# Miniprotein binders against q53ft3, part 168

Target 1, 195 residues: q53ft3
Amino acid sequence: MFGCLVAGRLVQTAAQQVAEDKFVFDLPDYESINHVVVFMLGTIPFPEGMGGSVYFSYPDSNGMPVWQLLGFVTNGKPSAIFKISGLKSGEGSQHPFGAMNIVRTPSVAQIGISVELLDSMAQQTPVGNAAVSSVDSFTQFTQKMLDNFYNFASSFAVSQAQMTPSPSEMFIPANVVLKWYENFQRRLAQNPLFW
Key: E = the ipSAE of ESMFold2; O = the ipSAE of OpenDDE; V2 = 0.75 times the mean of E and O plus 0.25 times the DockQ between their complexes.

## First folded at step 17 (miniprotein)

Design S18 (at its last look DockQ between E and O 0.01; V2 from the best seeds 0.00; counts 0 for: pae E 13.3 > 1.5, pTM O .744 < .8, other shape alone 2.525 > 2.5, placed apart)
Fold by OpenDDE base, look of step 17:
Structure S18 (fold): chain B 195 residues (1-195), chain A 86 residues (1-86)
Amino acid sequence: as target 1 above (195 residues)
Amino acid sequence: SPESYKRAIRYALFAQKYAEMIAREAIKNNDPESYEEALRLFREAAELYEEAAELYEKGDKEEALKLKEEARELFYEALRLYEKLK
């Protein structure tokens, strides 16, 4: 139902369902994370009149989880980008995950999605710095993601002379990745919201 | 699909949540009749969703799907009543 994406990391599409209406993603090494994308996979929509409240949890100085409301995803807005880097020192808010025994590992933060009524969600106030509302922040996030992908892909680049025959493997020319990258950058520059 | 089973359980829970919201709105608007009707429909929807999930788990996918669709109709009818209360 949900996916979670951190720049430079593999996409997570298997949320831990901790309740009928609650889903959790683990974020290892959360201190290095600036932004998180939460999105619907498109396989299962919210019921009519419902959406998802997205929460972030991090351990406080005592190792206890602190939950904060980041924002929302809905059928009409099936993805959202959240800045979490500045939230690590914030105070906890009311959250639907407090009574749940979620096994946590040290240094692992969590993204929690609670399926709720849209009317109830409208009464909630996300933490001020979580929503990436600026086009600039979105562009920066996207650029970092692209750079990370390019760097990752390029790290596997070998010359033809360096190739070891492997008939079972398919190879993608580095130029294809570069062209894709350039085209994406161009589109992003023209319209940061082109998707 | 296995996802249908999980979805049915979730929708049963969602129906209960809507019932709670209906209660709040009905109290606010002093409309007990709409409340009772919507509440009944949400409860019935929830029961059917749960039954659908159980049938699916037992391997009766056809009947499970039938009950799921029936539950959906009741759910949306209840939702319409809720919107009327607002």
Scores: ipSAE 0.013, ipTM 0.281, lowest interface PAE 8.7, mean pLDDT 75
Fold by ESMFold2, look of step 17:
Structure S18 (fold): chain B 195 residues (1-195), chain A 86 residues (1-86)
Amino acid sequence: as target 1 above (195 residues)
Amino acid sequence: SPESYKRAIRYALFAQKYAEMIAREAIKNNDPESYEEALRLFREAAELYEEAAELYEKGDKEEALKLKEEARELFYEALRLYEKLK
């Protein structure tokens, strides 16, 4: 359902599902991470009326997990970039993972995604220095590019999966990526205001 | 220019995606040399992405053009390797 991208690392696409509505990605060596991208793979959308609350967790000075709300992903905004470099000494926030005994508390951080009702998410306030709450040109550009690429490629991969019996995984051929990129670059070169 | 930051980020993200595809193919073919090359390409693309993000915040336009060209070269290197493997 979800992917997690950290610069310098391979994309994680196999979240650990710790409950029916809760997914976790491990972030080893989290002290070196400044930004994390959380996105929907496009294979399974949120049910109608639902979305994802995204949390960051790291061990505190006592080795206990500290969870902080970063922000949200939804079917309408299927990817987001979160800055986490300033959160590694922050306070915990209210979170839905407290009832779960997640044993990997020492040595690694985690990104948690909780599937929740949109109305419930609207009542939550992310940690103010962590989540991008105002979309600037750089953040909006990155989110638009990620959304555009993944929507185009995932649509092509679904078409390929429909041609094979009992597909267990979608693949995005290199030719699709190259074709999308070449078209995108051509459009930008011909019209710099394409965005 | 402002467009150089956008281009650098795009090239870096696509290079990372092609590194994923190379890694998948290398595992499929039991090819550890190609897998190691995929990891190198992914790491270099990630470094360019982070550098572009930092320069965008600082507004260093001359370095952004250099970074865009480096990311472009890495992207096409990843594409060429993938085409040889598939």
Scores: ipSAE 0.000, ipTM 0.191, lowest interface PAE 13.3, mean pLDDT 66
ESMFold2 (binder alone), look of step 17: mean pLDDT 83; pTM 0.806

Design S19 (at its last look DockQ between E and O 0.01; V2 from the best seeds 0.00; counts 0 for: pae E 11.4 > 1.5, pTM E .501 < .8, other shape alone 6.709 > 2.5, SAP 71.116 > 70, placed apart)
Fold by ESMFold2, look of step 17:
Structure S19 (fold): chain B 195 residues (1-195), chain A 86 residues (1-86)
Amino acid sequence: as target 1 above (195 residues)
Amino acid sequence: SPELYKRAIRYALFAQKYAEMIAREAIKNNDPESYEEALRLFREAAELYEEAAELYEKGDKEEAAKLKEEARELFYEALRLYEKLK
């Protein structure tokens, strides 16, 4: 029903169902993660009147989970980016997962999704700056990608420092991605249901 | 600098929408493994690019160039796998 994506990692599409209305994804090495994307796969929509409350959990020093509400996904807003970089040592919040101790390793956190009535979700308050707009979410991601791109290009420029470089070869990964992106935008304009 | 920032934002927004699109395409085609393989190849290509830079700094320039070519081929193979999912 759900997908979970961390930049630079494989998308997860097989959530562990821990209750009839509760799903979790494991996040190994969570201390290196700043943002997560949670989205609906499109195979099974929420029942009418329902949506998903999205939580982040990390193990405290005793190995006990600390859960925090990040925000929501619904049929009308089927994807969201959440910032978790400031949540890895905070206090817990009220949550529907009870005292579940599903993961005991100190380096593994979880994303939990609880399917709930929209009216119930409207009464919940997410942790501060956890929910971010797509632009804000990807500004930080983009800065990391830009740094990686500059390091990559600089490394190849140093690799070619003793001879005339091939400028087209140096920029080919970015050029290929840009060309694909332009075609993708054109396809969406031509057919908004392409996706 | 401002123009690089604008391009970087567009790449980041594209990467998010691209990942969401690929996930939905893979589920529609009942082939989530092909999506995961494409992401794995992108990551492996990036690691090989970094290894090539390290070898170049050590003076192994021919070996560095070889790894750079292999990384480039992995990147293109990942793009080819995505296009096949369509």
Scores: ipSAE 0.000, ipTM 0.135, lowest interface PAE 11.4, mean pLDDT 60
Fold by OpenDDE base, look of step 17:
Structure S19 (fold): chain B 195 residues (1-195), chain A 86 residues (1-86)
Amino acid sequence: as target 1 above (195 residues)
Amino acid sequence: SPELYKRAIRYALFAQKYAEMIAREAIKNNDPESYEEALRLFREAAELYEEAAELYEKGDKEEAAKLKEEARELFYEALRLYEKLK
């Protein structure tokens, strides 16, 4: 139902369902994370009138989880980018995960998604610095993500002379990846919200 | 693909959650009639979603789809009642 993306890391598509209406992603080495993208996979939409409240949890100095409301995802807004780098010293808010015994390691933060009524969500106030407020910040994040993908893909590039026979494998020409990258950058520049 | 099965189960759970939410609003507004009606609808929707999931698992995808749609209609009707209570 949900995915979680950190720039420079593999996408997570297997949320741990900790309750009927609650899902959790683990974020190892959270201190190095600036932004997190939470998105719908498109397989299972929210029922009408429902969405997801997205929370971030990090361990405090005592190792206890501190939860903060980052924002929301909905069928109408199936993805959101959150800045979490500045939240590590913040105060906890009321959250739906407090009574849950979630196994955690000290170095691992968590993204929690609580499926809630849209009306209830509208009454909640996310932490002020969590929402990516500027188009520039969004663009920067997207660019970093794209760069990471390009770098990853290009690292596998080989010349024909370097190719080893592997009939079971499919190969994508590097120029295809480059063209895709260039086209995406162009579209992003024209309309950062084109997707 | 077990997609319909997974979805139906999820929606059944959501229907149950909505039943709790409508209860809170009905209590707040002292409208027991709307509560009972909405609760009935959510329960019926949940049951149909679960049944749809079971049928899908058994391979009866057509009937499962039908029940899912019926469940959806009941769910939306219940949502309308919830909106009225707000």
Scores: ipSAE 0.014, ipTM 0.256, lowest interface PAE 8.1, mean pLDDT 74
ESMFold2 (binder alone), look of step 17: mean pLDDT 82; pTM 0.796

Design S2 (at its last look DockQ between E and O 0.02; V2 from the best seeds 0.00; counts 0 for: pae O 16.2 > 1.5, pTM E .502 < .8, other shape alone 2.522 > 2.5, placed apart)
Fold by ESMFold2, look of step 17:
Formats: C-alpha cells, structure tokens, sequence
Structure S2 (fold): chain B 195 residues (1-195), chain A 86 residues (1-86)
C-alpha cells in the first residue's frame, strides 16, 4: 500500500502490517537520517473518507518508543517528505500505536502509518514543521519519477534474467523501455509544469 | 530561487529524455553497453529530483546551485553519449 524512501537507501515497499489499519517501516541507523519520504504505491487507495496519519518513532534513553506525528498522506496528496532530524530528542504526543507490541533494536526508529477518518486527522497537529508544503508539487513529481524509474528498472532486470538463457545476448526487449517511455509521457501530460 | 529550482528540474528531465533515446538506439544497434548507460542515466536523473526536493525543503540556496550544476553536467553527459551512438 505504502512506500518509504530515505536518500541514499533503497526504497522500502513492504511495510510491516501491525494491525488492520496500521503499517510500520523500520529505519535502521536513524540518527544519520534527516528526511524521509512516505508515499502510496498506487495499488490500494485509502477507503472513501479516510487517509493516513504518519508518525515517527525513536527509542528514548530508557529504550521506550517516543511517537511524534509528522503529517498526513491522502488519496489527494499521496506523498510527502518529512524532516526528522529535529525530532530525535523531542517530546512524545498522543498516538494510536501505544499499546502495540512492536519488537525493535535500540538503533532502529520507525515510521508508522495509521489509516484513520479524515475528520479525525483534521483534529491532529503535527510536531514542528516536519512536513514541507511550499514544494509539495515538486516533491510529488520527483517521488513519482524516482519510483517509476526504480520499479521499471527493477522489473526489467527480473524479466531479462527470466527470459535470457545466454548472458552474452545483445538483444533486450524493446517493449520494456517503450512502455516506460509511454507511461512517463502520460504522467507528464497530467502535470506539464511540474513533471 | 524558484527559477534555479525549475532549471535544475528541466535539465534532469532532458537528461532522462535523452537517456530514453539512448536506450532505443542501443536496442536498434545491438549495443548492450549503451543500454546499461541509459539505465544509469535514468537513475541519476531520479536521484537529482530527490536531492532537489531535499534542498528545497532545507532552503539552502548555495547547495541548490550545486545541484543545478550537477543536473547540467548529467544533461551534457547524456547528450554526448546520444550523439556518439547516433
């Protein structure tokens, strides 16, 4: 349903589902991370009237999780970039993950996504200025382009290995590259100023 | 500035477009080395988009000018390779 990206790391697309409406990504070595991108994969939208509250959790000095609301993703705003560097010593807030038994190590933080009613999300206040609003269109375009390129290249590598019996073959399926090109052109036509 | 950010995006978009053209020429010419370079150029353009978003969030104008120059270099690298293959 969701993806999580940190600059210089591989995209995570396999969230741990810890409840029917709650998903988690692990962030090892979180102290070196300044920003994280959370986005919807596009395969499963939120139900009507619902969206996702995005939380950051890190272990305090006692090893107990401190959860902080970063912001939101919705069907209408399916991606967001969050600054977490200033949150690694902040105060905790009310959150929906408190009773869940989530196993983790001391150097691993987490991104939690809770599927909630939009009205409930509207009553919540994110900590600090974790979400960036003035560049959301640019961030959204670059995230979509990065995901599209990564997924396309990864799918090509798997398909090529399955089809090619001899690694010395010079031919590759032209339709793989052409399909990416057509998809990119269609995406760009939807937002010609920011794609 | 907003104009510098838009120029960095435009250079990265053109680099990606030429990388797609390189891939098509590589297939036509049975040139797997150039096809692999096209995939690298696609990935580098995507990374520049991500870094541009990070710098826009930070508001660091000096680092954003560095990103603009990196995107410009990637565009000319893609153009040089495409002209060699054509």
Amino acid sequence: as target 1 above (195 residues)
Amino acid sequence: SPESYKRAIRYALFAQKYAEMIAREAIKNNDPESYEEALRLFREAAELYEEAAELAIKGDKEEFEKLKEEARELFYEALRLYEKLK
Scores: ipSAE 0.000, ipTM 0.156, lowest interface PAE 13.1, mean pLDDT 63
Fold by OpenDDE base, look of step 17:
Structure S2 (fold): chain B 195 residues (1-195), chain A 86 residues (1-86)
Amino acid sequence: as target 1 above (195 residues)
Amino acid sequence: SPESYKRAIRYALFAQKYAEMIAREAIKNNDPESYEEALRLFREAAELYEEAAELAIKGDKEEFEKLKEEARELFYEALRLYEKLK
């Protein structure tokens, strides 16, 4: 029913069903994780009027699980990206997993999905920094990536007068990098999926 | 392939984000009807991309490519409709 994706790791498509309405993914080495994608596999939709509340659990200093509401997935929004890197010091919230004895290792965090009524979900407040802002986040990521590259490349810029003879080296004019940047931005603005 | 899967998931997320954005704009402009088709298509595209991602994991390349292309078409149609509303 659900999948979980961490960048640089294999996708998880086999959630542990811990209850009729509760699913859990283990996240080893959670300290290195910035973002998690939770998505529906498309095989089984939520029942009508229901969705999934997505929780993150990490061990506190005592090794006890701290659960926080990240956000939601629904039939209409079958996937979501959550930032978890900033949550490790947060306070726990009310969660549906508290009574469940889930075997954990100290280095393993968990993503929990609780199938709940949409009306009930609407009354819940996710932790403020967990929801990756919608359209802005990818655009922002892409923009940050582009800016990072541009800044990196431009840091090596030298004037012709500053160039030292190096016949074995190839040089790229700075304006080429700028033109590439501008073209990429334009293409991204026109079609975010052009790549 | 793992790369195909990751790509499909990214596309699904994009489609969903556009759907969310459009939904917000529809509410802001108090004109849900004008945005309904674009919203529907973005959601549909997102769903197909997710299905494609599953097929990528299963190694069904042919069906993956089919659904990916269908999702792409819906996404672009949705985008075209959305752009007309601006």
Scores: ipSAE 0.000, ipTM 0.145, lowest interface PAE 16.2, mean pLDDT 77
ESMFold2 (binder alone), look of step 17: mean pLDDT 81; pTM 0.775

Design S20 (at its last look DockQ between E and O 0.04; V2 from the best seeds 0.00; counts 0 for: pae O 14.2 > 1.5, pTM O .727 < .8, other shape alone 2.574 > 2.5, placed apart)
Fold by OpenDDE base, look of step 17:
Structure S20 (fold): chain B 195 residues (1-195), chain A 90 residues (1-90)
Amino acid sequence: as target 1 above (195 residues)
Amino acid sequence: SPEEAKKLYKRAIRYALFAQKYAEMIAREAIKNNDPESYEEALRLFREAAELYEEAAELYEKGDKEEAEKLKEEARELFYEALRLYEKLK
């Protein structure tokens, strides 16, 4: 159901299912890890109205597991990148994995995924700085970039009556810019990676 | 500047997310078509994209913009490979 990826390492596709609704990946040598990618394999979707809360666990100075909510994956957002390098000093929160005595070696952290109701997930607050970006954020950025360009170009629009002779300059009709914008939007909607 | 490096780092992460999204799209189609080879290829592309963008992010943090941009270009090539694979699965 889930995969876990650390750069420079093999993809993990076999999570340990510790409960019907809970999955765990081991991350050896976690101190060298900056980012972790958690993703759905696409074999089994979340049930309707459900998603996955993603937790990170590291041993504290006493060797006790500290769990922190990193963020979420859903059918609509089937993957996420989390920065874990800065989380080593955080306080633990209430987590769904607390009762699990997972035998941990000091150098091994864990990624836990808990399948939960989307409504419940919406009430949870991930630790700050863990979620670096989302696919939605990229789409929003792209849209903002397009809008910025369109607005910039349109700010120079003049009517034929307002044009001053400038034989050394080429002019592009505003309708061409609009057509380009619309075509780009369409292509982006069809395939966000068309470029 | 450190601020510029941070912006570039965030950009690298966004591109990594795109690479991931592409791999997932391919994986879904591969599963639909019962094509395990294409699924494994999607995972490979995902891994390589993640590695490249992590390296790019580190280079941005170090202020090595030129090398970071090269890695972005390599990542773009992976996107094209993914696109070709995805189109074959449609």
Scores: ipSAE 0.000, ipTM 0.154, lowest interface PAE 14.2, mean pLDDT 74
Fold by ESMFold2, look of step 17:
Structure S20 (fold): chain B 195 residues (1-195), chain A 90 residues (1-90)
Amino acid sequence: as target 1 above (195 residues)
Amino acid sequence: SPEEAKKLYKRAIRYALFAQKYAEMIAREAIKNNDPESYEEALRLFREAAELYEEAAELYEKGDKEEAEKLKEEARELFYEALRLYEKLK
């Protein structure tokens, strides 16, 4: 149902299912990890009215697990990038995994995904910079920048015969810019992480 | 002159957008090759290019030639960084 991607590592697609509605990925050597991508594989969507709350767990100085809510994935937002480098000294949040016997070692962190009602998820606040790293927010910022590019760059349009080539610079015909912009917008609508 | 500054800001914008294009191509190769390091680098390149684009767009009408030249050189360096990484990964 879910995948987990860490920079420099193979994609994990075989989550440990610890309950009917709870899934876990192990993250060995977690202190070297700065970001984690959590995404839906696309084969099994969430049931109607439900989504996934994504948690990060690491051991504190006493070896006790600290769980923090990173954010969410849903059928409408099926992937997200979470920054975890600043969370390794943070405080825990309320989480649904405390009633579970989850076997792990002190040197291994975990990503936990809990399938929950969307109404319940809407009342939770993710910790730290994790919410700032949301793909939806970054995609919206990028879309605004692309709109500015399209409007601004269109003022540079020239015919191919009017171009003055130079080895130190490149020129983009207006129709190429338009086609690129249209294709980029279409791809963002299909997959916010395609870039 | 003001027109020379505008020309330099236009060049900075073009370099920034090419850096974004190559960052997208790097991300595509990274996903294809299961290479999260390159994916994270693509995200950094895209974000830095977007910041340069916005700064150049904000200063286009009011910036001076020294600032315009600085932004153009920063954007050019970012574009060539993205190009070199893409050529290594493809």
Scores: ipSAE 0.000, ipTM 0.156, lowest interface PAE 13.2, mean pLDDT 67
ESMFold2 (binder alone), look of step 17: mean pLDDT 85; pTM 0.832

Design S21 (at its last look DockQ between E and O 0.01; V2 from the best seeds 0.00; counts 0 for: pae E 13.2 > 1.5, pTM E .451 < .8, placed apart)
Fold by ESMFold2, look of step 17:
Order: C-alpha cells, then sequence, then structure tokens
Structure S21 (fold): chain B 195 residues (1-195), chain A 86 residues (1-86)
C-alpha cells in the first residue's frame, strides 16, 4: 500500500504489516540518511475518512525504540518528504506503536505508518525539526524551478526557448546562475516547503 | 503528462548548460578537477531527470520519484562545486 524512498537507495515497496492498520519499513544505516520520502503505491487508497500518520523510530542508548511523529499522508496528499537528520537525538512523541517496543541495533531505524481517522490526525503535532514536503506533483516542482530561474534572469534577455541546445544560443553569465542558486538555497533553508 | 515531460526536459537542459558555465570558470581558475567532477554530476543528474520524466509517462510513479530525488541531490552537489571556484 505504501512505499519508502531514500536518495541513493532502491525504493522499498514491501512494508511489514504489523497490525491491520500499521505498516513499518526498516531503515538500516539510518545515521547516513537525511531525508525520506513516504508515498502511497496507488493500488489501495485509504478508506473514506482515514489517512496515515507517519512516524520515525530510532533505538535509544538502551535499545528501546523512540518514536516521533513526522507528519501525514492522505488520499489528497499521497506523498511527502521528511527530514530526519535532526531527529536522531530528539524527543519521543505519543504514538500508536506500543506493541513494537522491540530492542533494535543502533544502526537500524524504522518508518511507521498508522492508518487513523482524519479527525484524530488533525489533533496531532509533528516534531518541530521535521520538514514536511509535498512530492505529489513532479510538474509543480519543475514549474516552480523554471519560473524562478526565468524571473531571476529575465532582465538579461533570457527565455526558455533560448535554453534549448542550438548553434546560436547566447551564454548566460556564470554569476547570474550562481546568484539564482544562492537565492534558491536561502529560501529553502528559511522555508523547507518553498520547493 | 506532456507538460510534465516538457518541463522536466528543460530542467535537464538547464543542468547541462550549468555544467558548461562551471567548466568556463574552472578554466579561468586553472582547476580542471572541479570542472570534470561538476560536468559528471550535472550530466548524470540530467539523465536521471530525463529517465524520471519517461517513467512518469509510463505511469511508473514510484520509480520516477526515486530518480527525481537522486537527480536533485546530484544537481545541488554540482552547484556546490561552482561555489568552490570562487
Amino acid sequence: as target 1 above (195 residues)
Amino acid sequence: SPESYKRAKRYAEFARKYAELIAREAIKNNDPESYEEALRLFREAAELYKEAAELYEKGDKEEAEKLKEEARELFYEALRLYEKLK
């Protein structure tokens, strides 16, 4: 029903179903992971009135799992990107995975998805260091990148047609591209939902 | 969708053109190692982005999202190499 993607790794599509309403992905070597994408495979939607609460779990110094709420996925927002690099020393939160208090090695964490009523999800608060990003549309990402670049460089007579390979294409000065990149980076750092 | 593919193709071409700009700066600074690394990263990112767009056209959403994220990370690393040339 769900998938889990980490950059540079193969996508996981075979969640461990630990209860009727609870699904888990293992994340070995989680210390090297900064972001994780959680998404619905598209074959089985959530039942009406329900959605998924997404948690991150890592083993504490005693080997006990510490669960933190990252955010949510729903039929209307079927994928999300979560930043987990700042959570590996964070506080635990309330969670529905009580029966999953299993001793874990220090190198393996988990992503847990709990299917819950939307009303119950509306009263939960994700941990403050997790970045919640929507990846529900590739077109929105590419449109925003292209529009941002075009707006920044438009006073230099640059257009989208001029960016296609052709023998008469004009060069864009390197400082224009660098300035665009620096502005884009700063906006992402200030608002992780910008992109 | 045709619009998604067209926009992803333009992003891949932007990444290729950015590698050319980094190459010009590397020559100016006599740093051909940064040039070669940036060129490799941008070309790989552009190819992954193109493959992701093709997978979206096939309806293989899960694999397309994986390649998109990998391409994005390579693109950002290539931009960091440009900053090193300053």
Scores: ipSAE 0.000, ipTM 0.133, lowest interface PAE 13.2, mean pLDDT 61
Fold by OpenDDE base, look of step 17:
Structure S21 (fold): chain B 195 residues (1-195), chain A 86 residues (1-86)
Amino acid sequence: as target 1 above (195 residues)
Amino acid sequence: SPESYKRAKRYAEFARKYAELIAREAIKNNDPESYEEALRLFREAAELYKEAAELYEKGDKEEAEKLKEEARELFYEALRLYEKLK
């Protein structure tokens, strides 16, 4: 029913069903995770009038799980990106997983999905900064990617006087890369979905 | 407990909604036979959860827990069957 994706890791498509209406993914080495994508697999939709409340659990200083509401997934919004890197210091909120004896290993965080009525979900408030606006996250990701590319390309920049003759190789002027970068940034700023 | 009662009611409603979903899909796909068992199990689970809820209200926790466990097994089986149809 659900999938969980962490960048650089294999996608998880087998949630542990811990209750009729509750699903859990384990996230090992959670301290290195900045963002998590939770998505519906498309195999089983939510029943009419229902959606999923997405929670994150990490061990506190005492090793006890702290659950926080990240946001929601629904049939109309079958995927969401959540920032979890900044949640490590937060206080736990009321959560539907507290009474569940979920086997945890040390250093493993969990993503919990609770299937709930949409009306009930509307009354819940996710923790601040967890719900990455899809637009902002995408913009930030794109910007980081662009910066990475620019930095990478620029690291190979040499003056013409420093060039070793290699007639078989094509060279691109650094200014071309810069112009491309600037143009891309401008387009991104105008319309993050320009592509 | 009041919590157990509320939980049983919630699960009953959840199972019922899945049954409704499956029924609609069965009609949409013109394949009622493939969905029949999952539909049956969700409906049965829903009924058992309702009965469990009623027993919780009456204070018969032991019997309520038994019915809830039976309902849960049926619900999980129904989900498994339904997932295989997708």
Scores: ipSAE 0.216, ipTM 0.672, lowest interface PAE 1.9, mean pLDDT 80
ESMFold2 (binder alone), look of step 17: mean pLDDT 83; pTM 0.806

Design S3 (at its last look DockQ between E and O 0.51; V2 from the best seeds 0.00; counts 0 for: pae E 3.5 > 1.5)
Fold by ESMFold2, look of step 17:
Structure S3 (fold): chain B 195 residues (1-195), chain A 86 residues (1-86)
Amino acid sequence: as target 1 above (195 residues)
Amino acid sequence: SPESYKRAKRYALFAQKYAEMIAREAIKNNDPESYEEALRLFREAAELYEEAAELAIKGDKEEFEKLKEEARELFYEALRLYEKLK
């Protein structure tokens, strides 16, 4: 029903359904994440009159995690970008736990989506400045994702161009990837919502 | 328990909303045969969740869990069938 995208990572499309109306994506290494895109895959829409409340939960050392409301997705707004780095600053360590006092540990936060009545969602207030303007922040996130894709695909073209041809191996011409990247980048600058 | 009751009622509503959407889609596409099984299963799941909600008030915990799990299985099968139609 839903997808979850973080810049520099593979798109997640297989949410864990923890209840009929609740879906969860795991976010390992959440300390390195600034923004998350939550979107509908388009296969199954929300029923009429319903939408999705999007929550964030990170691991803590005390009790059960609490879920913080980031914002919403609906059939009319099927994707949204949420800033989660501000939430981490509220739970971070002070300066004495800086680089020499803090080891980087993989940790798993979660994005939760709760399907709810639109009237109920209208009464909810997102936490902090988690919601991001869909124009500029979406463009910045998409630009970083495009750069990552271009670098990834181009590295295959360069490295695999040095290999002996094999019937079971396929290569991507670098000019095709570059042209796609330039065209998409130009379209996005003209209309940040063209896709 | 009041939480079990509220949860079961929410799941019943969710299943019923899917049934309403599928019924409208079947009419719009003039193809009731393709949607018939998914529609039936969502409606049946909604009925079982409503029965589970009544058991949550009555305090019959064993039967509540049984009906809840049956309703969940029907709901997921209905969703799987509907996904196939898309």
Scores: ipSAE 0.339, ipTM 0.771, lowest interface PAE 3.5, mean pLDDT 72
Fold by OpenDDE base, look of step 17:
Structure S3 (fold): chain B 195 residues (1-195), chain A 86 residues (1-86)
Amino acid sequence: as target 1 above (195 residues)
Amino acid sequence: SPESYKRAKRYALFAQKYAEMIAREAIKNNDPESYEEALRLFREAAELYEEAAELAIKGDKEEFEKLKEEARELFYEALRLYEKLK
């Protein structure tokens, strides 16, 4: 029913069904994970009026699992991206997995999906920094990429007085790069999908 | 226990919701025969979960666990059968 994706890792399509309405993915080496994608496989949809609450569990300082609500998946929104890198210091919330005997390794985090009524899900509040909108993620990535490029290019900036003659090489004025950067940022701000 | 009751009721509802979904899908696809077994099992699971819920209220833990496990087996089999239709 569900899949889980971590960048740089193989996709997981075999959730452990720990109960009729509970599914769990194991995330080894969770400390290196920034984002997790949870998605429906398309084989079995949610019944009408139901969806999935997505939780993250990590071990606390005592090795006890701390569960936090990340967000939701539904038939209408069959995939979601969650940022988990900043959640490791968070407090636990009410979760549906606490009473379940889930065998886990202390060094392994888990993604839990609880199938629930949509009305009940609407009353739940995800942790603030977990839900990443596709637009925000894209914007952040693009901004980081732009900054990286600008910083890289700028590191090679020299004055004409500092230039060594190299007739075979073409040079681009630094102001051209800056103007490009500014224009791109403006376009991105206006419409993140301007292309 | 109250928790056992709530859980059983939740599972009953879930099984019923699957049954309803499958029933609609069977009609939509004009293929009631392919869905019949999965539909039956979800309905039976739902009934057993309801019975288990009643036992939870009565405090009959042993019989509750028995029916819950029977219902679970039916539920999982129903899911398996339904997935094969996809």
Scores: ipSAE 0.658, ipTM 0.882, lowest interface PAE 0.7, mean pLDDT 86
ESMFold2 (binder alone), look of step 17: mean pLDDT 82; pTM 0.799

